# Miniprotein binders against q8wxe9r568to878: the designs that were tried, part 32

Target 1, 311 residues: q8wxe9r568to878
Amino acid sequence: EEEITVDVRDEFSGIVSKGDNQILQHHVLTRIHILSFLSGLAECRLGLNDILVKGNEIVLRQDIMPTTTTKWIKLHECRFHGCVDEDVFHNSRVILFNPLDACRFELMRFRTVFAEKTLPFTLRTATSVNGAEVEVQSWLRMSTGFSANRDPLTQVPCENVMIRYPVPSEWVKNFRRESVLGEKSLKAKVNRGASFGSTSVSGSEPVMRVTLGTAKYEHAFNSIVWRINRLPDKNSASGHPHCFFCHLELGSDREVPSRFANHVNVEFSMPTTSASKASVRSISVEDKTDVRKWVNYSAHYSYQVALGSIW
Key: E = the ipSAE of ESMFold2; O = the ipSAE of OpenDDE; V2 = 0.75 times the mean of E and O plus 0.25 times the DockQ between their complexes.

## First folded at step 20 (miniprotein)

Design Vg4 (at its last look DockQ between E and O 0.80; V2 from the best seeds 0.57)
Fold by ESMFold2, look of step 20:
Structure Vg4 (fold): chain B 311 residues (1-311), chain A 80 residues (1-80)
Amino acid sequence: as target 1 above (311 residues)
Amino acid sequence: KTKTVELKVEGMDPTREAWEDAMKIMEALQKLPGVKSVRVFIEDGTVYVIYDPSKTSPEEIIKAIEEAGFKAELVSVEEK
């Protein structure tokens, strides 16, 4: 069976503002990998939604792939595997290559701008450090303006969401002494206007609570890590905010820094979607008519949410 | 407002040189003022050209293809 698989992986990185999570800096790196099982030295052409070739395509009808977007994107800083004819690309924007047989390899990589104006969700965080008392509260809301969130039938989830709150070195002793095990998901009543920095229940201090997922200190990251398997949550109404809360009393004022960390780190994956809207429009294999063709998309997001740094 | 012309191009070698022939057609049409985009289907010589009718015409498009060494026949013209 002859076949070719094209994997398109986007990696978003950036910095967003506190509160409203406006994108302050962004960078998308797209990597395209090929795995092929083709007889002979098949010459292949890959058609992307490159704005420089918009509407100017040379194709066979059998090579056209289902469209995933109507957008055309700018490709910056293209880098190629040695099997790609770079002179052809620079002269004609045609991605012409002879793939490695039965070996997955990176065909090319390029940089783009983020294709959306908003991220899939927003994270608002409030912190206070008063004497030996530390409070952190975060409010997570799905963004109604993000394309993958607009249609419930075609919604693409954010998977393995990780929100990391860096812990100052002075606080690590308290986590080890208190043996903080982390918090399991707690359902909480959502009220507009709920105050930050308040404990909603009677409990032992320190207190760490989440309304979805889990939270615990993870040494590998030197951070309190709030983990959510999937957003939006299957068991929550659309628009329902999800919360993280932490209240800690430190043993000495010498252990208390003047401020919590400058950023909170957010990381997650979105399968079957792209951050760049890069799309494979065609896959041509010269002199072959019955090649199975597969295209897979995935996106990974890793960015910082500002707490009080320069914007 | 643009129009789209569908053409049938003959004289393309359907064998080893089909891509090079399609590239010659693409390049010839991209030189013509008023041509916005060109899509070539190699297997049957179908060519779609989006153009500005105030700057060029199907007749001029066919002429450019013929100057490149191929024969073209008009199939249809549509607005956008």
Scores: ipSAE 0.576, ipTM 0.886, lowest interface PAE 1.1, mean pLDDT 80
Fold by OpenDDE base, look of step 20:
Structure Vg4 (fold): chain B 311 residues (1-311), chain A 80 residues (1-80)
Amino acid sequence: as target 1 above (311 residues)
Amino acid sequence: KTKTVELKVEGMDPTREAWEDAMKIMEALQKLPGVKSVRVFIEDGTVYVIYDPSKTSPEEIIKAIEEAGFKAELVSVEEK
């Protein structure tokens, strides 16, 4: 069976301000991968929602791919695989290529401006230091300004959300419990109904709490990692924040670094090109009508959020 | 306000090799004042043109296609 699969993947990177999570700096890279199983030489044409093509399309009806976006995007810094006729692209904006058979390869990449005004959710984080006591609190809220969040019926989730709080090396000992079976990482207690505020926790043991997901120190990241499988959470009432809380009592105030927790790292994926809004509008294969065509869309976000410190 | 005209073009090769013919049609139409969008379906020779009715007309669109070496018939005009 003859098949062509197009994978369109956004990669968002950036720096976000404290508080309202305004994007201070961002980069959106979109990569298109092709995997084809086609007999013989097959010239292919890929149609994107390129603004320079906007409204001017030559296509077979059968080559039209379903798309949910009506947006046209500006492509920047296009780079092509050697199998693409770049002269044709420069002259006509048509992506003409002869795919490598049975090999997944990057057909092209390009940069875009971030398509949204806001990120899918906001993360407000406060840090407090009082002597040897350190508190970290985060509030996560879905952004109503993000287009994918506007309609619950068409909502696109954030998946595999990781929020990483860098931990100074000196503090790592506090997140480990000596067990007869080895060192175990302290895990957060989940309390779905809790709104965490400044709680005086009496006790020398670190306390971590989350309203959703899990949190633990992960050595691989040298961070406390708050993990949430999916946002928004289907079981949570709309508009309520999800919270992370950590209280740590250090051995002395000297263990508090002068520069503690300047940022939080956030990563997640979405099953759509939510960052670029890149879309495959058509796929044409020369002299072949019965080619199975697939398009997969995804986005990966990785950014830093500045922390507010209360000293 | 824009209008959309649907045309049936005759004389275009209905195969994927008709790309050149479709390009000729598109280029001819893009030269017309007020043309906003041209969509050519190679398979059946259907052409959709979104245009500013103050600057061009279905008759001028047909004429441009004819000057490109093809025959065009008006199917429909829709106001949007």
Scores: ipSAE 0.407, ipTM 0.813, lowest interface PAE 0.8, mean pLDDT 87
ESMFold2 (binder alone), look of step 20: mean pLDDT 76; pTM 0.702

Design Vg5 (at its last look DockQ between E and O 0.77; V2 from the best seeds 0.68)
Fold by OpenDDE base, look of step 20:
Structure Vg5 (fold): chain B 311 residues (1-311), chain A 81 residues (1-81)
Amino acid sequence: as target 1 above (311 residues)
Amino acid sequence: KTKTVELKVEGMRGPTREAWEDAMKIMEALQKLPGVKSVRVFIEDGTVYVIYDPSKTSPEEIIKAIEEAGFKAELVSVEEK
């Protein structure tokens, strides 16, 4: 069977402010990959929701792809694979190409302005240092301003959420427990009902707690990593924040670095082009009516959140 | 306010590469008209949808533009949106 698969992937990178996580800097790169199995010469046309094409389309009815967005986007800094006729694109904004057979390749990439006003969720983090005691608390809330969160029926989740708190090398020893079976990393206790207030847990051992997911030190990132499989959580009421808590007692106040981590790293994926709102409007294959056409959408977010240090 | 006109174009050379060329001629002709917002050409059957500002153009002018491009067009429907 003849088929063509189009993968549209957003990559969001940025820096966000403390508190309300205002986007200070961002970059959205969208990459389109093609995998086709087509016999003979197969000239293809890809239609995107390009604002310069806005509503001007030459298409077969059967070539129209279902779209979840009605938005038109501005494409910036378009780069094409050599199989694309760039002259045709410049003249008509039609993406005309002859795909490589049975090979996944990047057809094109472009930049867009971030399509939303807010990120899917906000992360507020407070750090406190008292002598040799260090406390880190984070509150994660879903953003109502993010379009995918507005309707529970059409809600697009954040998947494989990773929140990384960089740990000074000097503190790594505190997260290792000597067990008879070897060094085990301290793991967070999950307490779904806990609103972690500033309860000073008096104890010589590091305490980590999360309301959702898991948290542990991960050497690969040199960070405490809070992992959440999916946001929003289906079992949590939509209005309650998820919390991370970490309390550390260091051996001395001299082990407290003058600058605690100035940022938290956040990473997650979404099963849609939520950052660009890029969509494939049509896929045409010349002289072929029975081609199976597939479009996959995804977004990957990676950004830094500034920390507020309360000294 | 915009209107949508549905037209059927005769003389398009079927769902072929040539039909794309024909459709491009039609598209170009229609885009030159004042008030045209969007044009969709379905090359399989010659159906053309034009969204336009009725204060600046009309179905008659749209048909005329297609005819000047070398095709025949018949009005199917006009809808107000």
Scores: ipSAE 0.633, ipTM 0.906, lowest interface PAE 0.5, mean pLDDT 88
Fold by ESMFold2, look of step 20:
Structure Vg5 (fold): chain B 311 residues (1-311), chain A 81 residues (1-81)
Amino acid sequence: as target 1 above (311 residues)
Amino acid sequence: KTKTVELKVEGMRGPTREAWEDAMKIMEALQKLPGVKSVRVFIEDGTVYVIYDPSKTSPEEIIKAIEEAGFKAELVSVEEK
């Protein structure tokens, strides 16, 4: 069985503002990998939604691939595997290549401008450091303006969401006992809590609560990590925020930092090229009309949410 | 306002290297012609769609450009929009 698989992956990184999560800076890198099982000389052509190609295409009707976007994108700083004829690309924008047989490899990479005005959700965080008491509260809310989230029947999920709250090294001792802490729902406590956690300045154990997912300290990141496997949550009303709360009381024998941290780290994946809107429009294999063709799309987001006067 | 001309280029059949090279020559020739906005070539049967500005060029000039590149083309239809 002859086949070719094209994997298109976005990588978004950036910094967003406190509260409203305005994108302050961003970087989008897209990588395309090929895995092919083709007999003989198998010269291939890949068609992307490259704005410089818009309307100028050479295709077989059978080579046209399903697409989920009408957008055409500007490809910046294209870099190619040695199997790609770069002169052909620069003269005609045709991605012409001879793939490695039975070996997954990176065909090309390029940069784009982030294709949306907003991220799929916002994260608001409030912190307080008062003496030996530290409180952190976060509210996560799905963005109504993100294009992939507009139709609840066709929404594209954010998967494996990880929100990391850096913890100063001075506090690691207090988290030794909390390494087994995990809690998935706190609706009753969040909705009616006059104050989360203890009001005393003693050696009390930390209180960590979430309304969705789990939270615990993770040594690998030196952070409290709030994990949510999928957003939007199927069992939650649209518009109501998902919450994280932490109260930590440090002992009297500890030096307390003047503030919590400068940022919170957010990571997640989506099963689409949501950041670039890169799309495979066609896959052609010279002299072959009976090749199974597969395209997979994904995106990974990793960005910082500012907490202080960074901007 | 633009028009679309549909042409049929003789002798083009299937996904051979020759067919791809011929289609590229046609594409290059038409992209040089003033008033041509986009060109789409279907190499299995030689169907060519050209979106153009009728104030700057015409189906006759488009066919002539293809013929000067070494190919025969026949007009099939012309449509607005």
Scores: ipSAE 0.666, ipTM 0.919, lowest interface PAE 0.7, mean pLDDT 82
ESMFold2 (binder alone), look of step 20: mean pLDDT 77; pTM 0.712

Design Vg6 (at its last look DockQ between E and O 0.82; V2 from the best seeds 0.75)
Fold by OpenDDE base, look of step 20:
Structure Vg6 (fold): chain B 311 residues (1-311), chain A 81 residues (1-81)
Amino acid sequence: as target 1 above (311 residues)
Amino acid sequence: KTVTVELKVEGMDGPTREAWEDAMKIMEALQKLPGVKSVRVFIEDGTVYVIYDPSKTSPEEIIKAIEEAGFKAELVSVETK
């Protein structure tokens, strides 16, 4: 059976401001990978939602791919695999290529301006230091300004959300418990109904709490990692923030670094090209009508959020 | 106001290379017309949809442009939006 699979993946990177999570800097890279199983020399044409093509399309009806976006995007800094006829692209904006058989390869990449005004969610983080006591609190809220969040019926989730709080090396000892069986990382207690305010927890042991997901120190990141499988949470009311709380009592005020964590790292994925809004409009194979065609969309977000320190 | 015309071009039977080349010639010819906003060519049967500004071009001019490109076209439908 003859088949062509197109994978369209966004990669968002950026720096986000403290508080309202305004995007200070961003980069959106979209990469298109092809995997094809086609007999003989099969010249292919890929149609994208390129604004320079907008409304001018040569296609077979059967080659039209379902798309949920009506947006036309501006492609920047296009780079192509050697199998693409770049002259054809420059003259007509048609992506004409002869795919490598049975090999997944990057057909092209391009940059776009971020398609949304806001990120899918906001993260407000407050840090407080009082003597040898350190508190970190975060509030996560879904952004109503993000298009995928507007309609619950068409809502696209954030998946595999990781929020990483960099931990100074000096503090790592506080997140490890010596057990007879080895060092165990302290894990957050999950309290779904808790709104965490500044609770003076009287006790020498680190306290971590989350309203959703899990949090623990992860050595691989040298961070406390708050992990959430999916946002929004189906079991949570849409208006309530999710919270992370950490209280740490250090051995002395000298263990408090002069510069505590200046940022939080956020990563997650979405099952759509939510950053670029790139879409495959058509896939055509020369002299072939019975080719099975698939398009997969994804986005990966990785950005830093500035922390507000209250000293 | 825009007008959408549906045309049928004779002799187009895709997905052949020839059909693509012919469609490109038609596309280029139509894009040169004033007021043409969008052209869709379905190469399997030669169906052509043209969205245009009726103050700048007409179905007759569209057909003429296709003919000058070396093809025969017939008007199927006209819709005003």
Scores: ipSAE 0.786, ipTM 0.953, lowest interface PAE 0.4, mean pLDDT 89
Fold by ESMFold2, look of step 20:
Structure Vg6 (fold): chain B 311 residues (1-311), chain A 81 residues (1-81)
Amino acid sequence: as target 1 above (311 residues)
Amino acid sequence: KTVTVELKVEGMDGPTREAWEDAMKIMEALQKLPGVKSVRVFIEDGTVYVIYDPSKTSPEEIIKAIEEAGFKAELVSVETK
């Protein structure tokens, strides 16, 4: 009858190096939301895997939540909803609060470090500008060093993957003037050589091809966007690279950009994992011993990958 | 090396505000004692586990610290890891 749900959502942001996707900068912001249906006075305590409380716990055995990690994390720059007693937190690291009834709200947020050494996949991109011709190629591979990729029985997918290639202002004219071909699979039709024989001013259509997902120009982002619903792909061998290809023929010398963009943008969600390894260890409700308790975890990733060669 | 002592503190009996406050007083008292590495308090029955350095403190000193905080504790067991 009575219940409390705790939603833990991580947001990763950062910058990764060209080629090998080493993490150069990262920030993880964790937000915790509460939805509760509790009668009467409902003072609650939330126990996190806060390293400052490691080994020093006050708990009821019935309030212990299932184990999700053995790690303990540092919580930086904590901010709280007004229902949290901040003096108690600052003096004792106890998250003591009176939740809003039947209303989902953000209890707290904090920063931490990214808990993995690698991202779930790597992206290598090669670009060239030769006269009025621009080519972009990308290779996407699942990372064997990421925890969710190590065991197929415990895999957590990357969902709604979006890779954005910023389009210089000079190129926007080409997309407004001509339709950009969307490709889902290179297997469907591969006439790459035959398509590029035209010499008329801007007579050739831009060509985009992918081995997974779709690619098209999206005005909302001023970018070519490669979209993949789910990774890893169930129909592909382990270690199989996924490819993006784009060829653009500009109409004149004055439309040729001086350089391609410095980066690509990557975004995706992971529905049951945590970038920070933040974990709810306990949920306590004052004077109650039979409250139903649930914890949900999710992560969203948004970062930049430098363009360039591996060498 | 460290030693674990299990204690039973009288008067703790469930998820009340007063039981939480009492457990916090015990935690604070024990964390100030030299040689105490960690403290766990189970408030439904007053079970307390203390991990400590035996060169710096003892079960007798741990119990004394709890008693000075206003609570009565009984030694249940001592285990060297």
Scores: ipSAE 0.669, ipTM 0.923, lowest interface PAE 0.7, mean pLDDT 81
ESMFold2 (binder alone), look of step 20: mean pLDDT 78; pTM 0.708

## First folded at step 21 (miniprotein)

Design Vh1 (at its last look DockQ between E and O 0.87; V2 from the best seeds 0.76)
Fold by OpenDDE base, look of step 21:
Structure Vh1 (fold): chain B 311 residues (1-311), chain A 81 residues (1-81)
Amino acid sequence: as target 1 above (311 residues)
Amino acid sequence: KTKTVELKVEGMDGPTREAWEDAMKIMEALQKLPGVKSVRVFMEDGTVYVIYDPSKTSPEEIIKAIEEAGFKAELVSVEEK
């Protein structure tokens, strides 16, 4: 059976300001991968929502792919695999190619401007130091300005959310608990109804709390990692922030580093090209009418949120 | 305000390279006309949809441009949007 699969993947990277979560710098890279099982030499044409095409399309009706976006996007810095006729693209904006058989390869990549005004959620983080006591608190809220969050029925989730708080190497010992079976990382207690304020907890062991998901020190990242499987959470009331809290008592004020982590790292995925709004409008295969055609969409976000100076 | 005209071009039976080349010639001819915003060609049967500014061009001018490109076109419908 003859088949062609198109994978469209956004990669968002950036830096976000403290407090207001403004995007200070960003980059959106979209990559298109092809996997085809086609008999013989089959010339293919891929149609994208390219603004320079903007409705100038030559297709079969059966070659039109379902799309949820009506947007036309500007492609920047297009790069193609050698199987693409670049001259045809430059002259007509048609992506004409002869795919590699039974091999997943990158057909093309391009850059776009971020299609949204804000990220899917905001993260505010406060850090405090009082003598040998260190506190870190974060509040996560869904952004109403993000288009995918406006309608609960069509809402696209953030998946596998990871928020990483870099930890000084000197503090790593405090996040390890001696167990009979060896060293185990301390885990956060989940408290769904907790509003975290400044709580003086006396004790040598770090206290971590989250309203959603899990938090623990992860050596692979040298960070406390707050993990949330899905946002928004179906069991959480709309508009309430999710919170992370960590309290650490150090042995002395001398153990407080003069420079603490000035950023938090955030990563997550979405099951759509939410960053670029890139879409496949059509897939045509020359002299073939019975080819199964599939399109998969995804986005991966990786950015830093600036932390203010520790007071 | 734009209008959409539907045309039928004779002799187009895609998906072939010839049908593609013919469609490209039609598209290029139409894109040169003032007021043409979008051209969609269905290669399977030669159906052509043209979105245009009615203050700058007309269905008659669109048909003429296709004929000058070497093809025969017939008007099917005109819709206002």
Scores: ipSAE 0.787, ipTM 0.951, lowest interface PAE 0.4, mean pLDDT 89
Fold by ESMFold2, look of step 21:
Structure Vh1 (fold): chain B 311 residues (1-311), chain A 81 residues (1-81)
Amino acid sequence: as target 1 above (311 residues)
Amino acid sequence: KTKTVELKVEGMDGPTREAWEDAMKIMEALQKLPGVKSVRVFMEDGTVYVIYDPSKTSPEEIIKAIEEAGFKAELVSVEEK
């Protein structure tokens, strides 16, 4: 049976200011992938909410896809797979292509402006270094101004949230092994099995605490990683901040820099949404009116939150 | 203040390359007409919706532009907003 699936994936990257979480730098890259099972020479047309064709459309009614936005967006720096007729696009903004059969491929990519004024949540972090004592505290709050957070019935969660606190290279060896002499070994008090959000009490004094999710050192990132499965948390009051606390007591002041880190890294996914408001308005297949058509949207966010000035 | 005219263009039928090319000719002709704000063409039956400024053009001028492009069109309805 004949079918075409269009996957629209947004990738947000950027830099966010300390404190007020103002978006200082942002990039949204949108990739559109096609997977089709079509017989014959199946010439296809993809209709996007491209502002250069706003209000001017040539369609069949059965080709119209469910509306995801009323916005029209500017597509920057479009790049296409070789199956797209680029001259047609440049002359008329029509995305005309012959898809590869039974093979998922990237049809096109383009750059857009982030379509929101705020990110889904804010992160505030305070650090201090005093002798061999290092403390880091973070407060996370959902943003009431973000569109996906305005209505509980239409709320789209942030999934697999990862907040990474880089650990200075001087401290990494202390996490990996003890000295062969034993008594000269230095170990940071980084909790491996307890957290504020943990359901277990191990009897060990925690070095890290969270009120939601878990936190541990992960060597793959050379960072302490605060992981939260889903935001907003269904078991927390609306507007309640979620906290991370870390206390490191190092054995020698020679190992402590003047600052813990320059930034924290935040990464998460939002299914069924777009960061760009890119929308597939229509999918047409030449000479066919009985094709199953699917559109999927997703967004991935990866950005840095600044902690302060350089030395 | 704008109005919307619904027209029926004869001979346009189905999801063919010919229908797409005919619809593009109609689109180009109407976009050149002063006062036309937007054009939607439905290829399966030749239905055309045109949003226009009634102080600058009219359904009669819109039909005339389509006819000069080589197609026959009839008025179906006119609505405000």
Scores: ipSAE 0.668, ipTM 0.920, lowest interface PAE 0.8, mean pLDDT 81
ESMFold2 (binder alone), look of step 21: mean pLDDT 77; pTM 0.712

